# Ledger of designs, part 5: VH-VL binders against UPF0215 protein NEQ431

Target 1, 198 residues: UPF0215 protein NEQ431, of Nanoarchaeum equitans (p61151)
Amino acid sequence: MKKFARFIGIDDGYFVRNVHKKTKLIGAITKHTILDGVLSREITIDGDDVSEKIIDMIKNSNHYYQIRGIILYGITFAGFNIADVELIYKNLGLPIIIVMERPPKDIFYKAIEKYKPNGIELIKKAGPIYKTKTPFGYTYYQVYGIDKDTASNIINNLAIVSKIPEPARVAHMIARGVTKGDSSKPRAGGDSNPGPAG
Key: E = the ipSAE of ESMFold2; O = the ipSAE of OpenDDE; V2 = 0.75 times the mean of E and O plus 0.25 times the DockQ between their complexes.

## First folded at step 1 (VH-VL)

Design be10 (from be09 with heavy chain G98E S99W Y100G D101S Y102G V103D W104Y G105L S106P D107Y; framework fv_becotatug)
Fold by ESMFold2-Fast, scan of step 1:
Structure be10 (fold): chain C 198 residues (1-198), chain A 121 residues (1-121), chain B 107 residues (1-107)
Amino acid sequence: as target 1 above (198 residues)
Amino acid sequence: QVQLQESGPGLVKPSETLSLTCTVSGGSISDYYVHWVRQAPGKGLEWLGVIYYSGSTDYNTPFTSRLTISVDTSKNQFSLKLSSVTAADTAVYYCAREWGSGDYLPYFDYWGQGTLVTVSS
Amino acid sequence: EIVLTQSPDFQSVTPKEKVTITCRASQSIGSYIHWYQQKPDQSPKLLIKYASESFSGIPSRFSGSGSGTDFTLTINSLEAEDAATYYCQQSDSWPYTFGQGTKLEIK
């Protein structure tokens, strides 16, 4: 029975390289689409601690046994601090869905190869990138510990105001708000280069 | 300028595997998805499947047991293999691009020239 | 899967005539319809995207309209070079599907 299933969305806060050493890691727990709890840790900019911090944050939470899955807003946090989905899954027993607004460009993989030699293998662990059509456009995603079709259904059930599922969207807003002081998303190109459909 | 070019045998025997290659030039292969579409003589267009730059694939339901699409990044090539072919698989086979990096553009802006595959003894 | 039904299947037309081709979807697809032109022995070429947006370099005589389930491709003044088969394609959901095609022949 997963009618009232809880999910945790995870994203990182604002930071400036060469100014900050750490930023916030936020977990937003939703009951379906309604915010039910917020968890917080700190992670190192371009570090290797995000997987450990995700595990610690969830495992020590009073919400742990109510959570049915993890939704990561991307696989990279605080720059090139890359989530090890296999390690997270083995420690928590929770399926993981990685969501992205757009698939990574070639230059992203080249940067990881150059600055994070182990990073390509961590991304490989997350498997192939899929896409699913929401009322707000295509959400790109990867899965670990859950099949792609079930993940597609979860994404669509939780994408109620944008193509990013609500747990991850809320985590992003909170993370930006508490680190930058403003949770609003910067305006996209719009006037100079409107999107393909709008 | 992006160009797609299909190649492969024009004649395949019944029960054998049809094997085609799509070679891509003039752009980063990670910026888009490659689809395969076929057209039987005198008939309409039929979508077969897609491969994402990650190597993931999705196939149209009638083909899931027979179709394999793969990518060889060292050669900048996408391949289509269709097993257990019959005369019904005689068609022109196209590869086509769907822009998938940044803004998602769910239409086919560039197509290969197509390659005719005849299934006959 | 979403079924696209085109009308007519075939039309023989005179140069300078106004031509309309219709595409009907089995369920609402918003504006996620695209139109392609295929001349004999050539690959399809994109004409119109998102129901009404002209692709780069397409002559102004081609236009598209519609939303939901009913879509139209219009050629305001037919040229001899427009003899081709025209296909609609939906991108609302997987799998992507095409209409059966409309063949235009010049008299």
Scores: ipSAE 0.000, ipTM 0.439, lowest interface PAE 15.2, mean pLDDT 83

Design be11 (from be09 with heavy chain G98D S99F Y100G D101Y Y102S V103G W104Y G105D D107Y; framework fv_becotatug)
Fold by ESMFold2-Fast, scan of step 1:
Structure be11 (fold): chain C 198 residues (1-198), chain A 121 residues (1-121), chain B 107 residues (1-107)
Amino acid sequence: as target 1 above (198 residues)
Amino acid sequence: QVQLQESGPGLVKPSETLSLTCTVSGGSISDYYVHWVRQAPGKGLEWLGVIYYSGSTDYNTPFTSRLTISVDTSKNQFSLKLSSVTAADTAVYYCARDFGYSGYDSYFDYWGQGTLVTVSS
Amino acid sequence: EIVLTQSPDFQSVTPKEKVTITCRASQSIGSYIHWYQQKPDQSPKLLIKYASESFSGIPSRFSGSGSGTDFTLTINSLEAEDAATYYCQQSDSWPYTFGQGTKLEIK
């Protein structure tokens, strides 16, 4: 187990379509489960810049040399801004684990196919969806640059408060707190609704 | 605190076009998507379609050639048009809110009161 | 399309009894099942989402369980106000579909 290794969790902030052009992208770096650093960028709602921003955020940070892996809270950010895990891996040399509370349903893929023509190919790069049982239930995940069993161990080692590993959970809370003003109440509105391609 | 309210004609003649409006209050329509669901007298619920804030739509297969859903962001309103109606289209029509399309928020958390449409001569 | 079949179609029960309503999907839908209550002359109201998660403000006597193809809505101790038709709904695949409904009459 890599119990003292550093991981960066990544999630996006709150936004309202037709009001906002951009939202925050937060990287939360933990040493095991303890927060050790926070990185921030802005990404375009329904844009194509999240991969570039993840790379820029990590590569130009003082933390880069200490990070051993990336945990993405889902593969889509700010709507249909989709992470290219192959591009991220090639540029950073860091394994990527995508975590989800539940597997995406057919409607999610249908929406991406309709609004983001190249999006399905980006999602296919992340490979099959696996599941691992934590004390808090099943976490669904995908891997790039790391085998599924090692990723399962990492998830379980970092899932101490919920089934979402701490780097990703903390990134989610910070992202919502700084963009919406309060992280205590979950709200799906505004940050996951499908929009037109562009 | 979001409310949805349907409105439209209570009676429509066979072969005509049914036109309904759903007005949203207490929230921004850009925060969610609206679905249309109907219920024939004494029958169950039937999903008709959805409109995204961009104006793009998805319709249930039996209705693809007859159904049009649209949105007017300036009025905070959604509309439904169903052409070539028959007695089988007699139903209570609901608009209902769905947060999301993140793959995780695909339930209908708030519904309008429903509006009865009777198709008869 | 995914067909949802509910059982029973109708049940007459007395207050304080435990009631179980079942919903069967024609193919596996994971946990993408949601339950609604529709009282006479009212719009449907969400009770349970994602098979087992209670929606806010719903009394604790309502619970859901199941995964894959077989799902259950349980009312632990029936109250007179629970007289309604109950519907399951799947959100795994387009088009969204509902079960035929289970009508619950309170004696």
Scores: ipSAE 0.007, ipTM 0.523, lowest interface PAE 9.0, mean pLDDT 84

Design be12 (framework fv_becotatug)
Fold by ESMFold2-Fast, scan of step 1:
Structure be12 (fold): chain C 198 residues (1-198), chain A 123 residues (1-123), chain B 107 residues (1-107)
Amino acid sequence: as target 1 above (198 residues)
Amino acid sequence: QVQLQESGPGLVKPSETLSLTCTVSGGSISDYYVHWVRQAPGKGLEWLGVIYYSGSTDYNTPFTSRLTISVDTSKNQFSLKLSSVTAADTAVYYCARSTYYGSGSFEDYFDYWGQGTLVTVSS
Amino acid sequence: EIVLTQSPDFQSVTPKEKVTITCRASQSIGSYIHWYQQKPDQSPKLLIKYASESFSGIPSRFSGSGSGTDFTLTINSLEAEDAATYYCQQSDSWPYTFGQGTKLEIK
């Protein structure tokens, strides 16, 4: 990886089913670990538009020409709006790393079978789940358009505050802040990060 | 901080329907998944089911035909109804929360519990 | 359903003693195990989440470890206030399940 290469981290905002129809999609562009830009779109709760919105958001940005890769905070957005990493890669030509704090639970796969029967195919396109040891614990990840060892190095170079690389961590904080009004989690005492992918 | 409080009848007759309410104070109700857990006297904990404020539910298999969990967002209240009760349903009933975050994610543990309400099933 | 088996069922312990409680899952559950303390006539209280992460305000003498099927809760130096029943709980699959409990009594 080049020193100070730019990456875009992507995550979705807070939402409430049966109240909201859409939530924010945030892209946080970092130059190494320093925030360099923020991009925003809206995506449909449990919809099928997140891949299209990621492509549109990046492709129409003045930052596109400098971005070297995409880091997704999970593969599911706004519920079961699932990223098609193959479609994103074909349209942008950028490698994709999907990061998770923990591997998906059995109930995650069962929920997808119930609500998005073809969603399992989208998840399988992202390939096997790997793990890498950071100073903050294990980060679980999938790769598309990049080898797992290069992705492991990128994750470790960008994991400076938590086991989630900075572009994705910052995107998560901004997305929650602008949709919920506060980037902090509900008062649960002690939690830093949500469960698996999302 | 967040508090949960159960309420309902202490005594229910066999074959009748048990009805309990859990009232949540503090925080936003949309930030919680609420679970119901019971504990028979001198025994361990048994998970009954969960509801998100949207009305989506999952129930433990032995209770699927008898259990209904519902939510009234205007009152910040969650309700549990268990039909056709027997002496085996005598237990302390707890409501407990998991925190919900955007993107469909939620924590898997119960960080706050109600104080529990004892329900005795007896004629 | 996933069955959680705790060991021991009961232990009488001396203050300052190191205590280890185990929880074994009938199938692999990754790190989706949480530990609770329940004192008589009280609600359960969360101690450890995701196998090894301490909940806020929990004394440092409590720690958790393990992955897959075998998990442990350790109390490094038992205090009198630790007399309670301890439960493990898995969140990998619906239905959520608890172990049968481990009761600790102070000698």
Scores: ipSAE 0.035, ipTM 0.637, lowest interface PAE 6.4, mean pLDDT 86

Design be13 (framework fv_becotatug)
Fold by ESMFold2-Fast, scan of step 1:
Structure be13 (fold): chain C 198 residues (1-198), chain A 123 residues (1-123), chain B 107 residues (1-107)
Amino acid sequence: as target 1 above (198 residues)
Amino acid sequence: QVQLQESGPGLVKPSETLSLTCTVSGGSISDYYVHWVRQAPGKGLEWLGVIYYSGSTDYNTPFTSRLTISVDTSKNQFSLKLSSVTAADTAVYYCARGDTSYEYGFTYYFDYWGQGTLVTVSS
Amino acid sequence: EIVLTQSPDFQSVTPKEKVTITCRASQSIGSYIHWYQQKPDQSPKLLIKYASESFSGIPSRFSGSGSGTDFTLTINSLEAEDAATYYCQQSDSWPYTFGQGTKLEIK
C-alpha cells in the first residue's frame, strides 16, 4: 500500500443509556495523517445496525473511490452493536484493520455471551489478535482482507501522536465532540484507556 | 468529579432482606456501571455483583439466588437487596464505580468507592 | 475462579524503608492486576491499574510491576501515612477476585 494512501477511521459517539436510543457513527478520512473528509451516520445503542451503517456511509460517499482501507476503533460500537467485518468487506472490497489499546479478556467475552450471544461469532470472524510495537507502546489489532504485516506497517505509519492510528484517533475526537460537546479525554497525561477496544 | 455514597439500615434481622442504596453525584449514572463489594469485620474484600450499562446484572456464585442489584435513574441511585440474611452477611458494604464513559464500555478496576455502610445481622 | 495469594500477610516497617508486596495468581492473568490501599476505617483507594500504571493523584513512591502470574507493588521510601492494608485484584476472568491483603504497620 502507498505511504500516503487514504484511510477511513471509524468510531462511535457519546451516549447515555435509558436517555438515548441512538448515537453518532463518525468516519474520518485521512490522506496519511491529514484530515481530508468526515462522514456521519446514526447507529442504535446495543443494536445490530453498525455494519449496515458503515457500508451505507462509505459506499454512498464521494470519497469511496479514493479510500484504500478501513480502520475500526474496536469491533463494538454504541455498547454491543458489533461490526461484521466479513459483511463489510464483501460489500465494499476494502481491507479492514481493527485497532485496540488492549486485547479483550474473558470478562468482556462473558458480557457479550450474556447480552448478545450472536456477537461472539462476529468477533471470531475478525480472526486472531496481533500486536505491533509503536513509539507510544503496543497497539493490538485484527485484520480482514489484508495480511498482518502490511497492517502493522500501516498502523506504525499512521501512529504519529499516540499508539492509535490517526484516522481512528481523529474519528474518536470528532465523535465525542459532536455528541458530548468536548472531544478531550479527562486526563490526557495520566489515564490510559482502561478497557478493551470495541 | 464523581462521588458515591451508601445508605441503609445498620441492623437487619436474620432471615430478612438487606436493602442498601448507592447515591451518585457529579456525573450521570448512565456513564458507568456499579459494583458492590463487601468486607466482613477484620476480613478481606469480597466482590458481590455488578449492574452493567445495559441494565443487566451479574452476581458472584455464592449470591446468585439471594442478590438483586437495580438502578433508579429518577433518583440517581443504585440499590442492592440481599435476601435471607444470616450473621455471615455482617459486613461493611461498598458500592464502587466501573467507568463506561471509556469507548469500550468496561473498566476492569474500581476507580471510585463509596464510604461504605456497616450492616450488622443480629436478632 | 482465579485465586490471588499475597505475601507477606503482615510486615512492621520503619519510615524511609523500601517495601515490596507480592501477589501470585493461580493461573496467568497477563497484566490484569490492580492494587488498592485501605487505611483503617476508610474505603479502598486505587493505586495502580494494569500491573504498572499509576492512577491519578497517587504519589510517585508507589509503583507496580509483573506479568503473567507474579506481581509486585513497591513503596520506595515508606512514609508514616502508608500504614494500611494493601490488596491486589484481578480482572482477567469472571468472577473478579481479591488477594487476602497485606497489612503494613509503621514501627
Scores: ipSAE 0.019, ipTM 0.571, lowest interface PAE 6.9, mean pLDDT 85

Design be14 (framework fv_becotatug; at its last look DockQ between E and O 0.03; V2 from the best seeds 0.00; counts 0 for: pae E 14.8 > 2, unsure alone 74.5 < 75, placed apart)
Fold by OpenDDE, look of step 2:
Structure be14 (fold): chain C 198 residues (1-198), chain A 122 residues (1-122), chain B 107 residues (1-107)
Amino acid sequence: as target 1 above (198 residues)
Amino acid sequence: QVQLQESGPGLVKPSETLSLTCTVSGGSISDYYVHWVRQAPGKGLEWLGVIYYSGSTDYNTPFTSRLTISVDTSKNQFSLKLSSVTAADTAVYYCARLPDYSSGWYSEFDYWGQGTLVTVSS
Amino acid sequence: EIVLTQSPDFQSVTPKEKVTITCRASQSIGSYIHWYQQKPDQSPKLLIKYASESFSGIPSRFSGSGSGTDFTLTINSLEAEDAATYYCQQSDSWPYTFGQGTKLEIK
């Protein structure tokens, strides 16, 4: 892939379980440091619609044909709403890189197994967790539709101000900003977040 | 010019399933999001649900167990099925279109069907 | 859900008068508010989108303003044909919700 190709980062917004039924799904389309577009949908808390929403969001975007890959900020959204990377890839034909600040703990898998009947199967589709050294520390990632070495390069190229690639970082900021009211507020659940997202 | 038209039985018995179709003309249904809204006699507007381009749906919470929205691209039609109807489901039912498909869900309804009255009565 | 409260519920006005209808959201919704006109036995018709943008074909006497939680629909000079019920609607969050409506009658 060419340097500074357009990527879309995707993350979910703030929510309080048992209070909110939905939260925002944000797609940030960036070319290196340039934000070219912002896409948004709503997804169901602990639902099963995140994959469809991602597909819908990107496929119908004016920037669809300029996007070269998808960077997911974790595989789980809105709690236990798990992305089906296979489904997304089959529909969009875009490589997927799942980025994490840290590997998920065992409790994450236990929670998925407990609350999502097909959750573990979906997680397995994402493949093994790799890590790559960025100037800001190790970024953990999974890939679908792209080799891990190319993905590592993409991550490093887009790790501009943090170990989270810029598209995903920006998506995170937007999602938090529009839902929580301040993008600088810590993620709900903090380190206790069951998902692999940062 | 895009037009939407609702059709279906005007009378449904309690506990039966209300079935409506929304026929879109003047454009491809694949280019738009379509919502269903109803209005009880003399009352306000109530959002029922939406169907996505992919066929995915979102339903208003009160209807999640009873409402099914689907699409038939070959017929250029959207369908609504509401099961286990009661008198409370008596309303004019509208299908409405979102104008900007690419911008997603956060938009207005630019075109509405004429609506079809469905009365639930024994 | 986001609750939209319109004011007033009913208004009887004379032609050529200025009419103001307000819509208050239970939480901030930015500019994701839209206004519709519904005449008797007709479907709603879009008037204003995103708080202040006039929809195509809508007379210039209709205008909208506001952001956050407080929004206003204004009819600068009321005409007899404007007798209808007006609704605000938010598209900020699921579920989409409408105001309870404001019925305008012409004296």
Scores: ipSAE 0.000, ipTM 0.512, lowest interface PAE 13.9, mean pLDDT 89
Fold by ESMFold2, look of step 2:
Structure be14 (fold): chain C 198 residues (1-198), chain A 122 residues (1-122), chain B 107 residues (1-107)
Amino acid sequence: as target 1 above (198 residues)
Amino acid sequence: QVQLQESGPGLVKPSETLSLTCTVSGGSISDYYVHWVRQAPGKGLEWLGVIYYSGSTDYNTPFTSRLTISVDTSKNQFSLKLSSVTAADTAVYYCARLPDYSSGWYSEFDYWGQGTLVTVSS
Amino acid sequence: EIVLTQSPDFQSVTPKEKVTITCRASQSIGSYIHWYQQKPDQSPKLLIKYASESFSGIPSRFSGSGSGTDFTLTINSLEAEDAATYYCQQSDSWPYTFGQGTKLEIK
């Protein structure tokens, strides 16, 4: 594989359910491990639009024809907005790797059945969860449009400071960074002291 | 210690439905992915399918139209139903588990039930 | 689906000898292969996981190796109690599949 391959990592931002209707969707494009671009869209909290937004964000990027793969930080975004890996693959022709720190627990599947019953089909499309050992611990992943050994190599090549590959790690950091300015009062130190009166 | 125990009728007539139960003891079924595997007499092992705690299932392709795997959490039990059986379905049926998935996803079968022979005969 | 081919199908062996059983996968499975021992009228017993990792309580005479498509189970000094059928199993992808088995008998 070429040493200048680009990957896009995707994650969502902070939100407060029942307060916000939308949050940010961040795409971080890396050339190997070096950040090369940042894309953003908005997605609906507990909505159905994340797959369309991923497709739109990538197809309209200057890097589309250079991107070799999509790295999703989990399959759920903004609560229960669940990625349809089949739809994304059919529209973009790009392999998809879903990365996780831990495999989902029973609570995750029960929550989907209760709050997003049609989401079970989308979860099934992503297939089994594999694991790979990195220098930073086990990374759990699912694949679509790529074999698991190739995906394991990609994860290990891109996991340089964490078991989470750099594109997904950076997308997470940017998503949290740009949504930290929630309309709520600051909570620095817990009591939000404003400092000396001016 | 976790134990798995298969139970059900040992004889089933052709064209009927084979029904088996796997009872889990010494642990909670919410912590496991339970699989069903069978072994025809004098032959190798064949994976049938898996059930997740959520009730979602994945089946080996030849069995998709005949196989139903389900869970009853109140009884700490999994069940298998195989419809329209023939003599080819005569086998020892095992339930098996993967290690605790909440600490990591593993794919080796570390614990097996004792197995139950089901004979399909007219 | 991924086909696992074991060799040999059957071997008659003497105690204290080295035994080698091979498993070949029809496509690359990395290290996602496990080895089981099955004695007559018993359930399979896990020996080796992930090609080379010994399961808890397994005697050190059992070892595994390989990656990709070619895998080996080795019994370095056969004991009489090791007479059994041995299976490899891949967990790389659905459906999980097993090799056809290798039967070892003591002579």
Scores: ipSAE 0.000, ipTM 0.435, lowest interface PAE 14.8, mean pLDDT 83
Fold by ESMFold2-Fast, scan of step 1:
Structure be14 (fold): chain C 198 residues (1-198), chain A 122 residues (1-122), chain B 107 residues (1-107)
Amino acid sequence: as target 1 above (198 residues)
Amino acid sequence: QVQLQESGPGLVKPSETLSLTCTVSGGSISDYYVHWVRQAPGKGLEWLGVIYYSGSTDYNTPFTSRLTISVDTSKNQFSLKLSSVTAADTAVYYCARLPDYSSGWYSEFDYWGQGTLVTVSS
Amino acid sequence: EIVLTQSPDFQSVTPKEKVTITCRASQSIGSYIHWYQQKPDQSPKLLIKYASESFSGIPSRFSGSGSGTDFTLTINSLEAEDAATYYCQQSDSWPYTFGQGTKLEIK
């Protein structure tokens, strides 16, 4: 990958069902690993609008012509609002890499079947799950419009402080930071443990 | 902190229906999948089934014909009904939470109810 | 269904000793194993998730390791309060299954 290529990482904000109807969608644009811009939209919790909002956010940005690829932090946003990677690619002409801390297992597919059955076709479009070893552990990923080896190189070039590439890591950090103030102070804040670095 | 609490009759007659509720507090009922797990006296843990916030269910094969799990979002309650009970159904019944986050990657039981003992006897 | 086999079934241990509990899966489950502690008349409590990640508030003496089919829970310096039954659970495949349990008695 080019030393100064720009990528946009995309993630969703914090939300609580029964309290919130929408949450933030954040795009973080990096020039290699340095933050160069931030874009935002709102998406509907368990809705069907994330693909449209990603397209709108990028296409109407002054950064569009500088961006060389999209890194999604997972394929689901705001619950079961599922990204259609084919639709996104068709509209933007940008390759897509979906990154995950771990691959989904039966519970994920069971939940999609029970909660959003029409979402199964969207999951299938993302293709097989691959893994790549970074200095910080294995990053799991899927690709659309780019080969898996090129995507592996991009992930490794952008994974400088964690196994999640910087555009996606920064998008996650911003999205959670700007939305957590809207929460009702959920008591389950200790249910996730950052664990050891990796 | 999210709390789960089971309740229901402690004694059920053979052939009747066992009925339990799990009440959620300190969090949103729609933020997680609730599973039911039981433990016969002196035995290990046995998974029974799950209900998704949508109201859809999955049951462990031995229980498919007898088990019904339901949700009442207005009361923040999950319910379990097990029909045609026998002495073999005597157990402590737990409800347990799987976190529901946007990634779909969470699959651990992070919080459990206190458990409620149900004895099946005449 | 995936069968989980724990070893040992029972162990009596002196305080401050290192304890290792193993869990073997009938097929590969990656890192989709979780460890729970259950004290008498109490509900299970999550200790370790995804083979090696400590749950919030869990003492540092508890650690987990392994991948594929062989997993271990280690208590580096046993305390009296650790007298309990320990269960492994897999979340790789549906239905979810538990090991038979390992009971620790503190001398």
Scores: ipSAE 0.276, ipTM 0.709, lowest interface PAE 4.0, mean pLDDT 86
ESMFold2 (binder alone), look of step 2: mean pLDDT 86; pTM 0.883

